# VHH binders against o14958: the designs that were tried, part 33

Target 1, 349 residues: o14958
Amino acid sequence: LNFPTYDGKDRVVSLSEKNFKQVLKKYDLLCLYYHEPVSSDKVTQKQFQLKEIVLELVAQVLEHKAIGFVMVDAKKEAKLAKKLGFDEEGSLYILKGDRTIEFDGEFAADVLVEFLLDLIEDPVEIISSKLEVQAFERIEDYIKLIGFFKSEDSEYYKAFEEAAEHFQPYIKFFATFDKGVAKKLSLKMNEVDFYEPFMDEPIAIPNKPYTEEELVEFVKEHQRPTLRRLRPEEMFETWEDDLNGIHIVAFAEKSDPDGYEFLEILKQVARDNTDNPDLSILWIDPDDFPLLVAYWEKTFKIDLFRPQIGVVNVTDADSVWMEIPDDDDLPTAEELEDWIEDVLSGKIN
Below, E stands for the ipSAE of ESMFold2; O stands for the ipSAE of OpenDDE; V2 stands for 0.75 times the mean of E and O plus 0.25 times the DockQ between their complexes.

## First folded at step 16 (VHH; framework vhh_7aqx_2)

Design A3 (at its last fold request DockQ between E and O 0.78; V2 from the best seeds 0.77)
Fold by ESMFold2, fold request of step 22:
Structure A3 (fold): chain B 349 residues (1-349), chain A 124 residues (1-124)
Amino acid sequence: as target 1 above (349 residues)
Amino acid sequence: QVQLQESGGGLVQAGGSLRLSCTTSGFKIDRYAFSWFRQAPGEEREFVGAISWSGSTTDYADSVKGRFTISRDNAKNTFYLQMNSLKTEDTAVYYCAKSRYRYFDYTPSEYDYWGQGTQVTVSS
């Protein structure tokens, strides 16, 4: 519906030692697929062809943007791969200026289009009006930061902007130079507030003013919020961010009345337990992952058109799911808290 | 104000070892490729070895392969050249160089900033 059919025009360039300098110079933003060798094996060839078609479709959709699309064969161009510094076959990299960003998400056309469009934007969004404050406040399901600085020339703003580049596009960085906006947000000069998803109040980052290094370290230490949404654009990194090989996973379809209600209960549990550093619930909206619903239902033996919460071992796919009675009643916040305490204590495996 | 400064050169007997350092400032060292070159009297600068922006891939001239190792320490903004099993033909001024790009290449024209050089002399 939203995507055209592939028109057959070849837009993805195969890089070689002879053409790579010209191609890399041509674009400020370049999407590079560093792919495994394509053998004569028909299964491997088919899998590569499917990924190539995804890239061609993304290139078609974004053809009027200044974005290049390229690929590097890990075997045919082994010397080029060495020069370029790419070490993980099958990875997708985005080259933006002097930054190299690894894409850690689902290899799907709609996911890539949205990811690339977000990367075109500046790393810091400036807030200067009441309407922009309201838009900022509506963002509840992302980690976001906001700082108040004297001007764009401030050394403290520049440190903040450099920290933002480190996390683009996954973490949202905002700034204001307007005293009225700062007053509405209770921001002091050179202060940065850190917003955890779904929480009522931000955290003022201690020891202002900050270096880039201090900001980056703070954000790295706070990337396991009590309730976090699984996003297609970083799903593999989120899954590998487990402690002891398990995740507490909650399925709630936001557009479904029961899913919406269950999500609201999850938010309440997260707010009431945000001081527990061992608790991080991974919320998955099945609508974000239409191609994975059948796989999850088969693997976990659950019905994803109903709210579900369980514990999953991501290495062997073992899982245990809370019993939620059929029809009508969702668990209360207290019932969820009791179940979570049993999981964290090891009573549920 | 990109700056590179070599250190660690000196006199060593054949078969010995030296470690060269290149301290850097004015750029983020994990965004660019980096190389060591050397120049003997009456010769042009020649490629010794390189490390990519990621630090995960390296390459070396055939004459030093297996004897020299490039590494970096991001926290110290420093690149290293560990030189083992030194030979008299390794005698040269050694230069560190920053690529203008994330990738490395083998000719000096690909590099936009250079150190002052450090003398390595290998005696028989």
Scores: ipSAE 0.698, ipTM 0.917, lowest interface PAE 0.8, mean pLDDT 88
Fold by OpenDDE, fold request of step 22:
Structure A3 (fold): chain B 349 residues (1-349), chain A 124 residues (1-124)
Amino acid sequence: as target 1 above (349 residues)
Amino acid sequence: QVQLQESGGGLVQAGGSLRLSCTTSGFKIDRYAFSWFRQAPGEEREFVGAISWSGSTTDYADSVKGRFTISRDNAKNTFYLQMNSLKTEDTAVYYCAKSRYRYFDYTPSEYDYWGQGTQVTVSS
């Protein structure tokens, strides 16, 4: 195993009013770090350097992909930032063609590389074989859509593709032009099915055929699943999508037998309550967030070696957790539902 | 076909307010920045204000700062110029313009499509 290390070459460019037009013209895909001014404080400097080096490493790893990497100093280039439409310091923006995508996830090299690689791909993946259908069906923890269209030249497919661009790479879009595949998936011509994470059955989007706007609107209205997995690449965005100032959070390690069992129970609860728009459970696998495990344990005063479910206030991080005795079995779906009901009713807060 | 159309112009007394609208069609509005320009008789066309693609940032000419506000409604394919505390010096034909890019600039040449303009007259 050979892990990449910084090779001493600086690839990240400081963007300024002098060079921004040229840079934007040069790159079809540009990663832009809009950062706070760097003070003379040593800690602040080191923090900035850490982020810079992360970007340098990402740039190095993706050197062959023709991606530009730039930084914008919020103070030094305030006018430029205004022109470009950036106002949130500390944010990463990806400029892809004529669209801008905000990255609101963990600022880590591996996460960023994966995110960018996904973004480089076509917004719609074509399914053309039985095996690919099986692969599609195995995806359970993402929002995914699939449509059946006449061909790539279909105006409806084009609309579908345009819609996909709004959500790439967070939501997965699939399409097929194959009648056999469509039949297997019970798709009619120009039909698009929406799959909520962990749900058994898709929702056929009503009133086919669809415009881009109709698809985008539908997805936006349904993009908060009853049960969702927290992901490093979008963790902050997900956290900001609270309901009434709270999150119901469930910690479960999928690779652990108890965690797995607990997750299956959560899935059942979610399926039984999928019609409740006021319910959204955030599943966090501690294995996805090794840097935060100690922090969460300390903050919430819980043991993350065990499955946990609780309600967290997003404003002050106050939390209440379901008591799960060590000597007892995991809670049943009914017990969880009762607890959730108490949370939603305000009895537990 | 790309089209921009201004509306909301007219006669107003000094100190009054007016809201201009620019309705757009033929392109994805959320991908571009927009600006307002104005031209008084015998004068060159001048920058009034701009709004970025995201709508999160704006900039204005010094002469209108604090009085004018630009906003956008992507769902309506429209962006606006709210003009408060109008002065006689604000009398001009106002033009809305689409930037070639997601970013805005202060130079007219950076804009590829223009409205026909709407007359704003401020009386003393």
Scores: ipSAE 0.824, ipTM 0.951, lowest interface PAE 0.5, mean pLDDT 95
ESMFold2, look of step 16: ipSAE 0.623; ipTM 0.890
ESMFold2 (binder alone), look of step 16: mean pLDDT 86; pTM 0.880
OpenDDE, look of step 16: ipSAE 0.661; ipTM 0.877
ESMFold2, look of step 21: ipSAE 0.639; ipTM 0.897
ESMFold2 (binder alone), look of step 21: mean pLDDT 86; pTM 0.880
OpenDDE, look of step 21: ipSAE 0.457; ipTM 0.791
ESMFold2, fold request of step 22: ipSAE 0.696, 0.567; ipTM 0.915, 0.872
ESMFold2 (binder alone), fold request of step 22: mean pLDDT 86, 86, 87; pTM 0.879, 0.880, 0.882
OpenDDE, fold request of step 22: ipSAE 0.823, 0.806; ipTM 0.948, 0.942

Design A4 (at its last look DockQ between E and O 0.77; V2 from the best seeds 0.63)
Fold by OpenDDE, look of step 16:
Structure A4 (fold): chain B 349 residues (1-349), chain A 124 residues (1-124)
Amino acid sequence: as target 1 above (349 residues)
Amino acid sequence: QVQLQESGGGLVQAGGSLRLSCTTSGFKLDRYAFSWFRQAPGEEREFVGAISWSGSTTDYADSVKGRFTISRDNAKNTFYLQMNSLKTEDTAVYYCAKARYRYFDYTPSEYDYWGQGTQVTVSS
């Protein structure tokens, strides 16, 4: 994504009691920055300006889209904020129709642009061809669901679609009305299959047909994969989803031969241990976070030019990393598994 | 079809408590603001309290602040008005209302669907 230089045009609007009704009616998709009062302090002012500039750039890039961008001052517009139901200052909210989505990712222009573009799409993607099936199957690093329904008018599809709205864009929902596609994917009528990231086989959600609530509940219960990729658009949310105050973190560059190989080994380990609810490995591709690489290297005292796996305390960022000699081959699946077991048992912490 | 139905009203002595319920259907409860209004005989309908789409924020009329509490149960598609320390002046027909948009407001015109109302009578 090639970002333009800021053209000097202010596109981000301050939302107030005077204009909020009009603005909310105007845009089906609204990006709302709920910010703390800007004090006279230079540091706070600068921080605010940095956020504003990011939003302006996003607004500029997406100018051709029907997306509104607004800011709400928590102090000046306290009453409005209350009316709108915002209580977490410093947060970015996306209002899509009657939905409100909290953005809990990297506050960067490229990340936000991609996030918003993804969100503009329908919450359910319809698969109707072999090519689309192939595309579906190639998605390995997202939780994805696919259901087979009689038609778009089916009450069960409607329920599925409503369920999808709870998780867009973080979880991908797919549906088909085509018998051929359903057969290819081994789907029965009104069946919904759940795919965990990097797993080859789906889980058929039990007790079809499903209500919206049943689907939502199932997904919530299964939204912590054994192996998951950290994404900029949800990095803070993911990080907050620790197990017992720790994360098992694996750094690997997929674009690097060694990183790729290491990732394949991780996938194998994850597949072999998918039944363990206490295991969740967080894979971080440094290429997704170029600005954080130096920080991680310094903080964890590791070399991210190489694959790494470690356990990180979420409270104080204390960490222990598996020793991988430079002159040796990558650890085997067995070696990794043994190390992970030591971590889970508390032997390594 | 959107439907709202109040329940829980009745006769209560001053100082007593009542809990009103509003059962909803036809819309996603967690995506809309919700409010309670009341109307006494010969009076205009007045704002009692509101709850945001997420339930994170509430607001109340000054006359009921500290005594009334609004909550929601998304699983039951139901909103509640807990009324404590009831006064004779709280006597009215109480209405639940769905906000037209994601925000609540203090004026009835900002609400597009209403319940039939439930009578609350507070005796001295």
Scores: ipSAE 0.537, ipTM 0.821, lowest interface PAE 1.0, mean pLDDT 94
Fold by ESMFold2, look of step 16:
Structure A4 (fold): chain B 349 residues (1-349), chain A 124 residues (1-124)
Amino acid sequence: as target 1 above (349 residues)
Amino acid sequence: QVQLQESGGGLVQAGGSLRLSCTTSGFKLDRYAFSWFRQAPGEEREFVGAISWSGSTTDYADSVKGRFTISRDNAKNTFYLQMNSLKTEDTAVYYCAKARYRYFDYTPSEYDYWGQGTQVTVSS
């Protein structure tokens, strides 16, 4: 995103016991930073100032939207924080209607702007034309769901919409009320298809029609796809979703020819192994995380200008990386599968 | 519809313990705060303790701090009040209540749904 220079106008409001009820009622969407007390220590003062400027810039960029921006001092307003349910100092919360969403991503202006813009949108996107079907089909790197319903007044559509709210903005929910669109997508009335990232065919969710609870449970049981992209807006939550304390991590820069080719090989491996419940490869595009590239190169002792695949221990960041020779010789799908089998059997790690 | 129902009340000797349950339905537990209130004969309902929407923060009336603990079990749609070191002045009807909004507060007017109450009697 292209950001203007911060104009110096204060838009972020400090909450207190006196004003919080009025402010919370004023906005349907509110971005709240629960910040640690600012110490006399110069380092912590600078860290707070940086985050405050990020929030002021986001507020400036989104000033014409109905979004409130507020902060709560963990020490000065400790009683208020307790009432509001805040436990971790330094956390950012998004209040949308009756939902409280903890933001679990990078505290950066572009990430926050895009996250908030996604949350402004309706939780379900309606598809009503051939062009919109084509746009839907081009989305391959997200979990996405699509359902066919009689109308927006359908109790089954309402259940679907409530399920979508549970996962917004991380999982894409789509619906159609158009029979032509449904036929093109092979959807029956009240049927919902679940699309795992990078797979050729969706899964028709069994036993239609569904309650909200049935949809939520199905999605929860399928949130660990065989190949998934790490995103800035969900990166910390994704790290908690490990297998036996391990992540299989693949770095592939999509815009780079070798990275693109390696990603295509990863997709082939994922498609051929989607029935293996022990396999979930976490794809990281370094372009999504410019501030973390140097940290990862130092921590893992790897070169992110080249494709990389390895296994990372969640608790201590110990890692082992597959030997990939010069860039003119990427591994085949079979070589990756053999390496993965060694990792999953415990031969590597 | 939104429903709350208390259970677990009864007669107990001073110094004893009792565990109250509040079974809930018709709303999402992670969107609202919850509180326990109590009402002795001839008195108004008074705050006992609360648990936030996140389940991570709680608060208690001074008269029960250190003796009472609020918890929840999301899988069972149930909130609990563990009452230890009970005193005769704890004798009351205990109510569970859903807050109107995501935050808790200390007055009954901040709560829009209530259970029917369960009697706790502490004998000397």
Scores: ipSAE 0.638, ipTM 0.900, lowest interface PAE 1.1, mean pLDDT 88
ESMFold2 (binder alone), look of step 16: mean pLDDT 85; pTM 0.863

Design A5 (at its last fold request DockQ between E and O 0.83; V2 from the best seeds 0.77)
Fold by ESMFold2, fold request of step 22:
Structure A5 (fold): chain B 349 residues (1-349), chain A 124 residues (1-124)
Amino acid sequence: as target 1 above (349 residues)
Amino acid sequence: QVQLQESGGGLVQAGGSLRLSCTTSGFKLDRYAFSWFRQAPGEEREFVGAISWSGSTTDYADSVKGRFTISRDNAKNTFYLQMNSLKTEDTAVYYCAKSKWRYFDYTPSEYDYWGQGTQVTVSS
């Protein structure tokens, strides 16, 4: 995004034991940076100043929203941090009502603005028309749920909305109260469908109607798709969710013809192997991470101007990459499946 | 609606141990801080210890540090106070309390729901 120049106004408040209660009560949504002590070391001081400026810019962009921006120094305010429940220095926390959400994404102004804008919205998006159904159907790279309920007053809708709060903004929850929409989506009253990314058909969640706890449990058990996109707003959480110490990583630039074609082949592999619990391919679009491209090319010794697929060890970043020739003969889905089988069996590396 | 009930109090000899429980209902345990307070005859309620919304930070009154431990079990909707190396000055009615907020504090006014109390008597 094209952001305005920071105007120099202080909008980010430093919390202390004297002011925190007033500040926390003033806002229903509050972005809190629990930062490491600022040393006299010029390197760490500049790193802190850069993050502070990111927060000030976000606060400027969102000035007309009811969002507070605050910092807590881990050393200067150690007693306050203990009271607030913080124990990991360098973390961003979002306080929304009685919920505390840890932000595990890239500390960048555009990422934070979009994340916060998603959080000020209702956790469930209502679908009422044919056009909205079409927009819903075009979302293929997110986990999404949709339910049909009698009204917003339905106990079952309220349970669904409470479940959505647990996963906001990472998992998309939708609902309809319109019988025409429900018919188009083949939804029965109080039924919820779960959509895994890139799959042809959703799963109807069993044993309708549901409690909040049943919905939350189902979603938690189904959070690792066979093909998933790495996103800036949750990249560290996703990377921590490895399978047996490795990630199968696929670089495919969606806007590039070869990247687009490779992604379509990856989708076919995912569809054909969705019943394999040991497989989750992590798709990275290099356009989502322009600042990391050079780092990845150097670390993995690969060229990200072309599609790549490999296996990465999560502890030491050792990696092995499938050979894809320069003549643009992309592997077939079957060739990818064979390579993946060799990786999962341990025959590669 | 919101309810807290203490149990596990009783008579114990000095040097002994006792485990108090606080069964809760009507609120999500990982959204609010929680504390134990106590009140001896003729005294005001005093802070014993607290656990934050995350469960990752705790704090204790100086008089009980190293002897008392707060924990929670989300599946059972229960908070615990493990009391070891008990002293006669620990004799009091023990109350569990839910904070109004995700944070804990040391004054009773920050807590909106309280249990009925359970008597702990430590004999020499």
Scores: ipSAE 0.688, ipTM 0.910, lowest interface PAE 0.8, mean pLDDT 89
Fold by OpenDDE, fold request of step 22:
Structure A5 (fold): chain B 349 residues (1-349), chain A 124 residues (1-124)
Amino acid sequence: as target 1 above (349 residues)
Amino acid sequence: QVQLQESGGGLVQAGGSLRLSCTTSGFKLDRYAFSWFRQAPGEEREFVGAISWSGSTTDYADSVKGRFTISRDNAKNTFYLQMNSLKTEDTAVYYCAKSKWRYFDYTPSEYDYWGQGTQVTVSS
């Protein structure tokens, strides 16, 4: 195993009024770090350097992909930032063609590389074989859409593709032009099915055929699943999508037998309550967030070696957790539902 | 076909307010920046203000700062120029313009489509 290390070459460029037009013209895909001014404080400097080096490493790893990497100092280039439409310091923006995507996830090299690689891919993946259908069906923890269209030249497919660009890479879009595949998936011509995470059955989007706007609107209205997995690449965005100032959070390690069992129970609860728009459970696998495990344990005063479910206030991080005795079995779906009901009713807060 | 159309112009007394609208068609509004320009008789066309693609940032000419505000409504394919505390010096034909880019600029040559203009007259 050979892990990449910084090779001493600086690839991240400071963007300025002098070079921004040239840079934007040069790259079809540009990663832009809009950062706070760097003070003379040593800690602040080191924090900035850490982020810079992360970006350098990402740039190095993706050197062959023709991606540009730039930084914009919010103070030094305030006018430029205004021109470019950036106002949130500390944010990463990806400029892809004529669209801008905000990265609101963990600022880590591996996460960023994966995110960018996904973004480089076509916004729609074509399913053309039985095996690919099986692969599609195995995806359970993402929002995914699939449509059946006449061909790549279909205006409806083009609309679908345009819609996909709004959500790439967070939501997965699939399409097929194959009648056999469509039949297997019970798709009619120009039909698009929406799959909520962990749900068994898709929702056929009503009133086919669809415009781009109709698809985008539908997805936006349904993009908060009853049960969702927290992901490093979008963790902050997900956290900001609270309901009434709270999150119901469930910690479960999928690779652990108890965690797995608990997750299956959560899935059942979610399926039974999928019609409740006021319910959204955030599943967090501690294995996805090794740097935060200690922090969460300390903050919430819980043991993350065990499955946990609780309600967290997003404003002050106050939390209440379901009591799960060590000597007892995991809670049943009914017990969880009762607890959730108490949370939603305000009895537990 | 790309089209921009201004509306909301007219006669107003000094100190009054007016809201201009620019309705757009033929392109995705959220992909571009937009600006307002104005031209008084015998004068060159001058930059009034701009709004970025995201709508999160704006910039204005010094002469209108604090008085004018630009906003956008992507759902309506329209962006606006709210003009408060109008002065006689604000009398001009106002034009809305689409930037060639997601970013805005202060130079007219950086804009590829223009409205026909709307007359704003501020009386003393």
Scores: ipSAE 0.819, ipTM 0.949, lowest interface PAE 0.5, mean pLDDT 95
ESMFold2, look of step 16: ipSAE 0.671; ipTM 0.905
ESMFold2 (binder alone), look of step 16: mean pLDDT 84; pTM 0.861
OpenDDE, look of step 16: ipSAE 0.593; ipTM 0.846
ESMFold2, fold request of step 22: ipSAE 0.687, 0.688; ipTM 0.911, 0.912
ESMFold2 (binder alone), fold request of step 22: mean pLDDT 85, 85, 85; pTM 0.865, 0.866, 0.865
OpenDDE, fold request of step 22: ipSAE 0.818, 0.819; ipTM 0.948, 0.947

